# VH-VL binders against f1miw6: the designs that were tried, part 26

Target 1, 251 residues: f1miw6
Amino acid sequence: MPHFAKPLLRNIITRNLFNSIKKKQCLQYLQTLRTLQYDGFTTVYFGETDIPESLVTGEDFSDGYYMPTPTWCVVHAGGSQGWVPWKYRMFLRDELCIKQEDNLFFEFCDVVKKAYGKCAIVVKERRRQDATRPKEGKETEAQAHVPSVVNLTSVTCCPEVAKSYGHKLLTLPSPYNYLNPLDSAWSSLKWFIINNRKEFCLQSVDGVYSYQYILFSDLISKGIERINLSKWRTITTKVRRWENYYLGKLS

## First folded at step 6 (VH-VL; framework fv_acasunlimab_arm2)

Design s50
Fold by ESMFold2-Fast, scan of step 6:
Order: C-alpha cells, then structure tokens, then sequence
Structure s50 (fold): chain C 251 residues (1-251), chain A 119 residues (1-119), chain B 110 residues (1-110)
C-alpha cells in the first residue's frame, strides 16, 4: 500500500472548506430569518418542482431504454399559514415564452403583501446543472466569491422588487434541505399523484390535448388542495425543530 | 486522513457485556452525529442507534434498554456498550458518520468489527 | 418506524444490462432517501443522496429517481465492478426518530 491518494486528499480538503462556508451561510440565513420574524415578517417559502408526465401515466423505464418524457414545472409558495392565496403556476419545460414573464414575481409580491403584510420570502439556492463540472478547488473558490443563485428556473426573483413591496428576499443555502418545507409539500403532492392518477381518467385521445391538459391540471390542483393547513403545520413544525437544532449547533 | 476505526469486537457468551469503540481522525468529531449500524452474517444492514453532537441518543427497538451509545469528544471516540447480549446480536458492527448537514445519510464508514455471541 | 421494502432481494444480469432496483416506504419520506453500494468484505459506500443526487466521483451509469413512497435505483450498463449488494436508507424520521434500511438487493453476473 505505498500508493498515495493525492487527488482524494485534495478532494477532502476542498469538501471541508466548502462545508465550512455552507455552515457560515446557514448560520447567517437562520439569524437573519429569526431577526425578521421577531420584527413581524411573515415567512413564505417560494419554489418550484418538476412533475414528469411519466409520474402520472405510470410508465416503467426499467426495460433497458431511457426515453425522455414531457416535464411540467409547478410554482407555488407556502408556510405556517398554509399555501399562499396566490394561483400556482404550471409551465411545460422547454416552453420558451413562458419563462420570460418578469411580471409574475411582481404579482406574487403584491398578493402576499395584501395577504400577510411584510414577508420574508425564502427561495432555495439553485443547483447549477452544467455538462462540464468545475474542478473542486475552483468550485469552492467560485462559491466563496460569487453570490448564491436565487432565481427559480421558471421565475426571476428580484430582491429590489421584493423590497419595493416591503419584503425581504432570502436565499436558503444548500445542502440544508430540512430547512425547506416546500420539499416535503412537493413530495406529498407527488405521492398524491401516484395514488390518485387512475381516478382522474387521463384520456390518451389523439388531437385532444386541451382535454388531457385539463385532466392533468385537475389532478395537480387536487393534490395541492390536499396539502391543507394541518399538513403545513406539521411540515413547518419539523422545519422549526431543525432550525433550532442548527442554531444551537452552528453558533 | 479522514477515517473511523472500530475496535473491541470478539467472541462473547450470551448474557454478557461488550463495549465497542469508534476512533475518529482527520475531522472535527464534535461537529458530527454518529451512528452504529450492524450486519448479521449473510444478512442486510440494520441501524442500531445514533448519538447527536450534544450527546442525546436514539435506539432501534431491538436493542433499546440493552445497548447504550456515548461519546468522548475530547478523545474523538464514540462507544457502543452492549449489555445482555443475545445470539441474534452476532454481527459486524460499523461506526458511521452522518453528513455534515445532519441530513441522516452516511458519508463515512469504519471498516467494521465482528461481534460473535455464542457459547 | 418507517418500513423500507426493497425489491428484488437478488438478481442476476449480464455485463452491459440495465439493472433496476426499487424501494418502497411505508409513508411519505419527502426525497430523504440514500442508496449505498456494499462490495464483498467492505463497508457500504453512498452512491446517491436526496433520492436522485449522484455523489461526487460515482460513475454516471448509476442513477436514481422517485418521490413520496416509491423510489428507483438504476445501473444503465452493468460492469463487473458493480457486483455488490445495494441498499436504500430513509432519513425523513430525523432529528427525533430512528433510521431504516431496505433489505438489500444482491447483484450478481450470470
């Protein structure tokens, strides 16, 4: 065993530095969020999830071939008061025009201002998806010096727009996934879809795409509706327990 | 080098006690939650228990009341005290570190130490 | 406890084959699932975390997906070095509850 694993050692060092940076970002996020909550801000988590049509149809991809399916992106927001009283949006992935609606975030900020007053709007740090991955050393340096990506894939979330409505836009750093209640909500939605897709009679009739869309939209709406205030309270209570744990551990 | 090393395994008679140690090196031990996971010969992985960075513990129903997990952060050691051992406790015992974000998945494992409970 | 049901218990496949393993939770685990590879005589190695995220340094032929209670792990083109037992593990129960593994799937070459 006289062989040195020099690349592995460099990877361990890079990972430890990355984790240190993320620990600091998490602590700053939690301290800022708590300060805003004590100042009367309502916490609202704003995010998106991808729903492939294969989830609804039940297609099995274990036949030795992977074939891409159309994927829908659902955008919504919620918190301890339940889903925000804002109509969720649904976009087909690869639809060029839909992702250019800058007015969506303006409308959202206005709606939550009217419903809750000043809000702390939390958006998860978006993971970069590149064909070529940066070197770990370079990746750590970029993450140390470059601001976190706050924009959703489908929606541009501008801090200045949020501020104009009296809100604060916060970035939830990855990898602290337990601090984001939306991930639990999205999983519950997908579980509802899997268990109820047959009841909504998705019809595969050539040329009747508007009807198929209506049935799909109805299934999504019913799934969102089933994530009621009681379920949101359960989800956010778990998030609060994790926040308290991290605040105690990281400070 | 970031590693976990288990020790203290061996042959022990039913009804007796044995203490396992897990020595950590290469990282800030006090920052991490630690678990014990066991694997009976030819069987699957079974989670035994964990200990938080603050010392609080949780145990699988199969070992609750018989096993105790503790830690000594000054020595970077986690312990598994096994009392009232049964033949079904025969297994390789792994010490495992939870990911830094405490997500619950394991990012570092020891090599394992064999515990054989037999007459 | 959250019960994890993994299938199949074992499988035999040829080099280059697509291998699929499934894991079902007794309740919604919100993507809090990891997949581990255990080669003979060695400790487990994590390949996937948060249901679909590939660990750094793990070959791209490994992938996973799923949501709610149903999760899938796939090896798109089985290699000889992939002979191992694979386990899923849920961690939705943290910070105040126990962890559970699936029963494991032993992957062999025909």
Amino acid sequence: as target 1 above (251 residues)
Amino acid sequence: EVQLVESGGGLVQPGRSLRLSCTASGFTFSDYWMSWVRQAPGKGLEWVGYIYSGGSTYYAASVKGRFTISRDDSKSIAYLQMNSLKTEDTAVYYCARHSYDTSGYFDLWGQGTLVTVSS
Amino acid sequence: DIVMTQSPSSLSASVGDRVTITCQASQDISYYLAWYQQKPGKAPKRLIYDASNLETGVPSRFSASGSGTDYTFTISSLQPEDIATYYCQQYDSLPYSGLTFGGGTKVEIK
Scores: ipSAE 0.007, ipTM 0.449, lowest interface PAE 9.5, mean pLDDT 79

Design s51
Fold by ESMFold2-Fast, scan of step 6:
Structure s51 (fold): chain C 251 residues (1-251), chain A 119 residues (1-119), chain B 110 residues (1-110)
Amino acid sequence: as target 1 above (251 residues)
Amino acid sequence: EVQLVESGGGLVQPGRSLRLSCTASGFTFSDYWMSWVRQAPGKGLEWVGYIYSGGSTYYAASVKGRFTISRDDSKSIAYLQMNSLKTEDTAVYYCARDGYDTSGYFDLWGQGTLVTVSS
Amino acid sequence: DIVMTQSPSSLSASVGDRVTITCQASQDISYYLAWYQQKPGKAPKRLIYDASNLETGVPSRFSASGSGTDYTFTISSLQPEDIATYYCQQYDSLPYSGLTFGGGTKVEIK
């Protein structure tokens, strides 16, 4: 090929710049988190995951076939102490743009304060998506500097609310998923669903759901309970090893 | 159905290159770390390398510099590019999913694809 | 790399026997150990993770324990369908070094 894809080279340069910025953000996050831990803050990871009903029924759609199915957003938090002693929430995605739980984060902050005292609450960085098609080069660099949305889709996480309870709200940079133990917990939950869905879901034949359909909440609750303190200790210990590795390599 | 299917194996000559593919279906591929594990005829399991959900890779010393793992999340495919093949690389190659906390143990395996490196 | 020494390399036992396989790590692996079953001509299947946790759907006759460098896997009452090669695998080495498997134990019925 005489044409050596000059746009691809620019994309590589753009990726290298983006990665450099993200490494700096990761180092700053880790240093801040460690300082808070040394100051007696308990680390809790707060987040959400989407569970489409097709995951429970066993029918997943390929990239080439998008038939929307009802999707449930599960919200929970955990850390080295296990799941926080707070009732997890589950919301229909279709209702999230209409219904906002405006007092949920207040309740969460109160519960973890009573359970653990002051906490470093970690939420994943959520980047804003524009309707406008992404551009390479300057846009990618600008995106790395765009303010992150701290809010989960289901819950508004306000730094000032966290502070009023003595907590610190931290944003974990999005490309460093391996530093988020909650992602591991979500993987375990989804793995449990896939391996146990046959016992909890009977096919609906003539309607959306028949009398035999088992509630999603039953399967999800059992999956969450399966991720016990021992599992959380394993998950968080691995995260801490990765944190120590990166603190040594990125400084 | 949740499954992994390997392809691209076969008979190749020493010094040549071969690319294996691992096609995933029935789950959100982008959420999972993927590994390659091989098994020489009549021998035990040997881990080859992994790729994080974020794209970063790590390799066993025996293949480092010769093998490259990549992924295409839009197509739900993981790849193993094998360069400078040696007779010692003859093995059944398995694609495996780290489906339980990015921990480095595996909950789903493909059926494997045989790579024979011989003249 | 962390070296996993698995013993015995093979064993033959009768149906109903208690079978024990041992796995020793060259260094402390802090319960980061999984056990796999590989039946002839098939891919491996994970039975145990985090040293002692049994996978859902795996028969209760399979169990495992251990800490530090010494780990054991037990089949309390061997069944004909348990004919397989069993492997331990450590994952404590991430991210500093790679994953390693034990050499495997071939379990046969007399």
Scores: ipSAE 0.006, ipTM 0.454, lowest interface PAE 10.6, mean pLDDT 78

Design s52
Fold by ESMFold2-Fast, scan of step 6:
Structure s52 (fold): chain C 251 residues (1-251), chain A 119 residues (1-119), chain B 110 residues (1-110)
Amino acid sequence: as target 1 above (251 residues)
Amino acid sequence: EVQLVESGGGLVQPGRSLRLSCTASGFTFSDYWMSWVRQAPGKGLEWVGYIYSGGSTYYAASVKGRFTISRDDSKSIAYLQMNSLKTEDTAVYYCARDEYDTSGYFDLWGQGTLVTVSS
Amino acid sequence: DIVMTQSPSSLSASVGDRVTITCQASQDISYYLAWYQQKPGKAPKRLIYDASNLETGVPSRFSASGSGTDYTFTISSLQPEDIATYYCQQYDSLPYSGLTFGGGTKVEIK
């Protein structure tokens, strides 16, 4: 027998099971979402993205010695109505679970209830690699295809809290990223940061070379504002096409 | 064993037709999108077209109206019917499987079959 | 069609060197980009998907990043077995439009 027959067979079995489970989850998600939309629920996508400080400063350790850079977690929500009229949040990754999370989702639910009425709140399913930072250790293809541990976001999104405001909380399965318009919004934000970071850097004085500081919050705010209602409508129209495709295919 | 095997390549004269086959084994073929990708000698990869698991097709502009993709799920075979062949169609033709049936990136490729269009 | 412009078309470097290749899309592709390695006489092999995710079993010297229209692929310490042509491929156009590859970057060891 081939040298790698046993690992390969295990990987194939795990992958096939994973794909079958995820297709069923996707169909169930889409059917539920469509039912809620027809019942008058406004769809809002709630999520987060990581902004390493190195993305703003442009620092890179090309000598092979790498130290972790502080990473900021940006939390926001949007949909076909544009960004939700809720103030986005920024947290240091290490501090997100310590403060704010107990009250943040309550505040969010109240704000969207007042703005839109009843909402279908969509959050992304998180894999182990997304939920915990990479550690030393080997993973096989079989491990990569093991069913995901459900972790809605770093912010605790309790279904009962959503329900108390008349909302419904839905989890989007991980391999169907095309169904999440927020990923396109985050891509546009990061690209804005890269193209505009020099504009927000303070210069060093002649003879003394140091950065005085970088206005992270201002840069992030301007990038978010650039993703206007027109952009959101374009993004959500593309998502709707993918939803229609999967509904036709999987049902 | 999970694999794709292309067949049907060879030397053909301009203006004639040729049909390529891609035989799949080791997985549930009917669940996957299949694509054809070609590569002219010494050149880069060019996507030719795909067929959805439901049978719907889409083609690159360069082959639309001349090439047809079809599938026989009972036999686990995808086909590429090439009509009105031109010398610029000379290439190695690969069939490739979409990783999550609709992911748009490929995890399994055949070894390719050479099509030479020349007199 | 979304046009993928890949640069450079070829490069040569020494064993242990850092190699970077770039891929630019004609429009925002929202991280929907894969990188493939094709060794002479072989079918392509996917190394990266969703712009930055490394395929299981691929050496950690391979990495990729990018967003919007601009993407990069890096080999941190080039090895002899890395002699190949590398291609980016966008899939933002699905399900109702076609896929496009970059022109490829031939990596050689001097």
Scores: ipSAE 0.019, ipTM 0.553, lowest interface PAE 7.1, mean pLDDT 79

Design s53
Fold by ESMFold2-Fast, scan of step 6:
Structure s53 (fold): chain C 251 residues (1-251), chain A 119 residues (1-119), chain B 110 residues (1-110)
Amino acid sequence: as target 1 above (251 residues)
Amino acid sequence: EVQLVESGGGLVQPGRSLRLSCTASGFTFSDYWMSWVRQAPGKGLEWVGYIYSGGSTYYAASVKGRFTISRDDSKSIAYLQMNSLKTEDTAVYYCARDSFDTSGYFDLWGQGTLVTVSS
Amino acid sequence: DIVMTQSPSSLSASVGDRVTITCQASQDISYYLAWYQQKPGKAPKRLIYDASNLETGVPSRFSASGSGTDYTFTISSLQPEDIATYYCQQYDSLPYSGLTFGGGTKVEIK
């Protein structure tokens, strides 16, 4: 299914065609993460996923028409301890420019510090077009090789903010998304939505499907709740095996 | 009732082929990774191979190149195609379910089907 | 492949005895170990996962522990219904090698 992540195992079986710099970044990420874990840091994976309205309404493009669909962005975090005790956020993509992105990360860092103490906060690398886009004004060769900036589209993740709470912010290189257990959680959420969406859809006289925000948010909440502590532990155990494989192979 | 039922076992001559089926019921088959585990008469358990929900497969060295695992999610069936059978492939073959969000240990087993390879 | 060495291969004990089975991996398996019970003529049943976690509904007389390469499974007070062959199984080796079981320990009553 186009809206679901492929199984993590498939990504390891096929040879990556990505350049050697990304492999080095992955090794550095894994070594840093393991060092932090040995030093008592709790690992939390912080991220977002897009839920297009077509996933909820069941509208398809079989008629040959490509129609823009409003997309909801869901932000949450989890790890071997389960979902973090932080209220997940949900935003319409079109409204993100008017939201207070940086305030959410401050709140998040405070919540996980109170719950777990010092954390290794893992976020995935933004796509190259977004992260390494040329800035306005004079551009240099050095700027063309700038390391990927760590940000979610909905939330600005500042390393200095994380540090002020005793945390360490880490970036997972983009080709290695399968080392992020949160992607498995998002796949489970989208699978739940597809199988339960008809209960939350309303049909208009013109045949247009619509849903109410309250019913939609309830659908999302129920999907998130089904990913319990036991499921998170098994998901993170699977990721841990892939990490061990790569550490053994790349070291 | 949540269960796995194997079928297709029997007597077969060395060098020939046989296909085993594992029919699942009572759960959403497409969410689960499926494996085959065999046990020769009076011997221990031996893992044969894995198929993940996305279709990717892994095999024990002893069967790699001869056995193929596949699945039909619409029918809730997993298959084990056994080619170039050897006398040492004689065993009870179990179908086993891995958990939906982890791999490597099994929470549901079929009753098993006996495959006897003899000349 | 990761080799799992299980001992003893068989044992005979009396009802109420403490029974201990050991499982040694050829390399560190980081707690990725399960224990199964197989009664005669039946499919295996998982009792323990992740080295020490007892499956729901399994009697508390069954327990397991271990780390690194050395793991143990214990029945604190053997009952007649515990007569079976017990197997350990590692799952640390995927994706670079296959899953492996120990050779099994046949538990009988004297």
Scores: ipSAE 0.005, ipTM 0.417, lowest interface PAE 13.5, mean pLDDT 77

Design s54
Fold by ESMFold2-Fast, scan of step 6:
Structure s54 (fold): chain C 251 residues (1-251), chain A 119 residues (1-119), chain B 110 residues (1-110)
Amino acid sequence: as target 1 above (251 residues)
Amino acid sequence: EVQLVESGGGLVQPGRSLRLSCTASGFTFSDYWMSWVRQAPGKGLEWVGYIYSGGSTYYAASVKGRFTISRDDSKSIAYLQMNSLKTEDTAVYYCARDSWDTSGYFDLWGQGTLVTVSS
Amino acid sequence: DIVMTQSPSSLSASVGDRVTITCQASQDISYYLAWYQQKPGKAPKRLIYDASNLETGVPSRFSASGSGTDYTFTISSLQPEDIATYYCQQYDSLPYSGLTFGGGTKVEIK
């Protein structure tokens, strides 16, 4: 079927080109990270995860917008030395843009410099890099009017700020996000929440069920503490083995 | 409410091909690495192969060159294409999900599908 | 490949007995070991990961320990519902070689 060949070929070429670019980006990232590690930089993975309140209550509203639940953005960092000795932050998603956490990354860089010296700070490509347009709105607008609608983003991580403390900021390419050990830590946190939410809710309410009295932050803190140094070393060692594999395969 | 369901097993003659499917539900399939593990009747577990979320694959030596693992993230399906089947490939084939931390151990298994290779 | 030698291949014990299964790797696997329970006609269920960590919801009578090449799985007080075949599995070898399971230990009650 010749008339179908051109769209298939175009799609294959686009996919192959994208794959080639991302492989090159991954190789560059890995080579840069290894060079920094050899130069004595401590690797810390800085990032965030979204925890909807429905995850705590067990309510699923995924297919409906009648009762949307608030979503909390948890920001932390860790590596082979465990969680960094920095108080993790937690924000309501909509408050992140309003609050303007301009000094948070400065504080973070100062804390990890005092704890570890010079660091290679690894961040993922932003999870909200694509504009989230209402499905109903797309039919009338060819382009997203994102300048008039604030996109939710992670905490601002400035390379110049990192450099001023002797650090290096690295971005892990999006298709290789599984090379980020912090994602494993976030998954452990979410499963801890799912498995412990009922017990915690009972204790917080003293026999009367009310979602208003859930101590959400305490459940999250307990989950973070569960991810200890031993777990971080296991996760980080696994990631390093995969990094070595990709360095051999992509070079 | 997370589940894996294998399908496509059956009786097949040596030298022929068979394709198994593993349909996932209740979780974000594209985020997970998937494995196929088989078990011959009355025998132990044997790992067959692995597919990463990005599509890269790794195979056990016994099946390398004959079996191909693929995935369709839009349909939440993993596939095992088995070519040049041998009688020693007779087994229950399980689809298994790697734990989210990509550790290489499995936190979710399907119920398995029987493949019988005989003349 | 890393070879996993599991022993014994089968055992028979009474309810309330302590049951011990061993798993030996052909090389150091750095605690990258999981233990699975497989009941007749069912898919395996993971009980232990990273050599000694008990999965959430798994009874405390199940425990495991070990390091290097030598690992042990224990049921402190055998119950009727524990009748199953148990498998160890290493995951240290990825991506350089494949995942490998022990030969399994069939646990029966007298």
Scores: ipSAE 0.006, ipTM 0.465, lowest interface PAE 10.8, mean pLDDT 77

Design s56
Fold by ESMFold2-Fast, scan of step 6:
Structure s56 (fold): chain C 251 residues (1-251), chain A 119 residues (1-119), chain B 110 residues (1-110)
Amino acid sequence: as target 1 above (251 residues)
Amino acid sequence: EVQLVESGGGLVQPGRSLRLSCTASGFTFSDYWMSWVRQAPGKGLEWVGYIYSGGSTYYAASVKGRFTISRDDSKSIAYLQMNSLKTEDTAVYYCARDSYETSGYFDLWGQGTLVTVSS
Amino acid sequence: DIVMTQSPSSLSASVGDRVTITCQASQDISYYLAWYQQKPGKAPKRLIYDASNLETGVPSRFSASGSGTDYTFTISSLQPEDIATYYCQQYDSLPYSGLTFGGGTKVEIK
């Protein structure tokens, strides 16, 4: 079936072009980051991770019986100097979302400016950023006297805001996630949760599982705290070796 | 229970191929980098290769070009495809899970599967 | 390739003895070293990571130290259940070259 081979070949060509574009983006990212580092910018990785409550309980609430457990979004930043001296944030991400703090990225930029001076702030490329259409309904909504709750997918990181504090905002291409030390930190946090969750979970009462959210927050705080300066140096050193390798390979 | 189980080992002739499987359970397999480590009878440990959660692979010089590591995250299985087998490939093959804290040291190992390459 | 030279290849000691194993890297590995215990017929178990950090649940009689190219692993008071082969492993070389293990040290009771 010759005509079937034609669509497959076009798919392969499209994939190869995408890979070529991503390699160019990665090389540009690495060259820009190195230039900023040589110019005295402190590198800070800013991002988020999702922690489903099922990760804490170890339970699978299968479909067709009851609703799945909520997911928490944790927002923080770090680098070779450790976690930034900025209070991490934690929000409900599911339909049962909570109000997000406003001006969060402004506060972040101010804090790291005071702590480190000018920073190269690295954020991960989001797959859904490929959508070009504006978010409908939000700009045309009538003035609300009470702020609505939102599902937090990520903190809005504005390049203009970063620049106003003397920072540079960089986007790391998605296929090169291992060049983001924050992803390793998030993995360490989740590993800590899995291995320490028994001390922080409340058992079911009358057939219903309940969390004491204050204990859940404490578990996450302890996990973040365990990722100390030594761990961050280990993680960022490994990332720097991969960066050097790819600078040689992609040039 | 968090565990790794290797399978597919056995007796094979030199020059032939064999595929090993490593089935993971009790954890989110797709979040972890996986390695293969082998041990010849009565000898020490030798790293074979690894695969990142994103699918990129790296191999020891002794197996590069002959062995291929792959993964199927939907089935929670890692594979080691061994081609052009040599008698010196005779070993117990372990799959191992990379630690969350850093890349390159292992926090979970399977029980191992024996591969014997002889005529 | 980073070569890991482990010494001695074997040793015999009495219960209660202090046992020391050394591991030397062919180049600076910046504390990227783990120590594993392997009992006969079993898979290895990690005891130490990042040169000196003791894994949770591992007895305090196990310790390790070192920097640069020279690392040591110590059992302060050997117990019967400690009879095993011990391996060092470096992970500094990624991504430039692969992971390497030391040759192993077989620890036996006299």
Scores: ipSAE 0.006, ipTM 0.451, lowest interface PAE 10.9, mean pLDDT 77

Design s57
Fold by ESMFold2-Fast, scan of step 6:
Structure s57 (fold): chain C 251 residues (1-251), chain A 119 residues (1-119), chain B 110 residues (1-110)
Amino acid sequence: as target 1 above (251 residues)
Amino acid sequence: EVQLVESGGGLVQPGRSLRLSCTASGFTFSDYWMSWVRQAPGKGLEWVGYIYSGGSTYYAASVKGRFTISRDDSKSIAYLQMNSLKTEDTAVYYCARDSYDVSGYFDLWGQGTLVTVSS
Amino acid sequence: DIVMTQSPSSLSASVGDRVTITCQASQDISYYLAWYQQKPGKAPKRLIYDASNLETGVPSRFSASGSGTDYTFTISSLQPEDIATYYCQQYDSLPYSGLTFGGGTKVEIK
């Protein structure tokens, strides 16, 4: 049976509201970032990516039975000066709940202060399953009063902590992914994994059967190292060009 | 279902005009840049032109001054108006969607519509 | 206008072979390159974007790399369903000028 026309019309209105809000957020983000850069802040992109073990292994030769593949969350940061001189983190994802490390962001802020001085720390807007799009009325107003605390899945990023080190925490709006150089770095890491995972397999011959094993942490580490300073400069130059374009388009 | 459907192709004499349409469904058409890409029989892909979500256009040198791209966001349709057609304009014309908010690469293509310019 | 030169224009290989296609830009395109697969009678399908990123759902035997003016696309183990023409496309020219495709590489099985 056909559905009523009223729900369809409301969905169209919700979409238009979503687009308007996101364009304004993007413009505010770009203007704030440029002001901070002019004031001498170093831009650092802080974020995470998911690496399923199946991406690393390709085939599980040792399992022999059906089993869900674990997913690892890699946390790192970078910018025009390359990867930050901070040891990247890797956490096993819990499907139901991720235990956040309360002190990790403090350590990060201290490290980048020592390396670069005052920083504009950019984190990606976290899209939640149940909050994919804003809605009219009370929910839209509630979103306007969202706490300033921004969470990666594994790390709580507190603006007050950033401020105590002289930093500014910025949130990049979700649909403007071309403004985040870290996404390009993560794509390069995953491409490296896909194309080099077999070269990092260890082969063990045990009588009748042969098994392949992977040094997971070594493969990830080498993939991260492959994204060198030169590549970061190229990626951030691309982002700068798109920032200039979007700033002109949205203004 | 997210799709693009081209229409309006056919046989046309040199020097005449023809208008192609590209009907979009399953997504918010007004958010996307749209391009036309053509392919002569047995030849490679050639980009024809694009239209921004705001309506501004840009064209390949081979069609500049003869072809016009437009859009009607209320109907979710992009158009390619082809004037002063030449035999070398014979091609399958594809409508292609640029990735969300201007990337320059295409994530969705129509099936194409054949335009034959001949007597 | 940025000129994209693909080589070879055509190749024949056996099932299981490693196939390599190259794409050269007339100027530095800063990883702004996509690769498309076009099977006979079908519209093109994007396999790769930003020079090396594999599209979701595309088999892992497809890969790409490169920087500056020189880019490479590889099929590590050619399958019968991979018979197609492959195209590179630059988008470094946006928003200032138009898009350019390479001439294409026709991949056939012996």
Scores: ipSAE 0.000, ipTM 0.422, lowest interface PAE 12.7, mean pLDDT 77

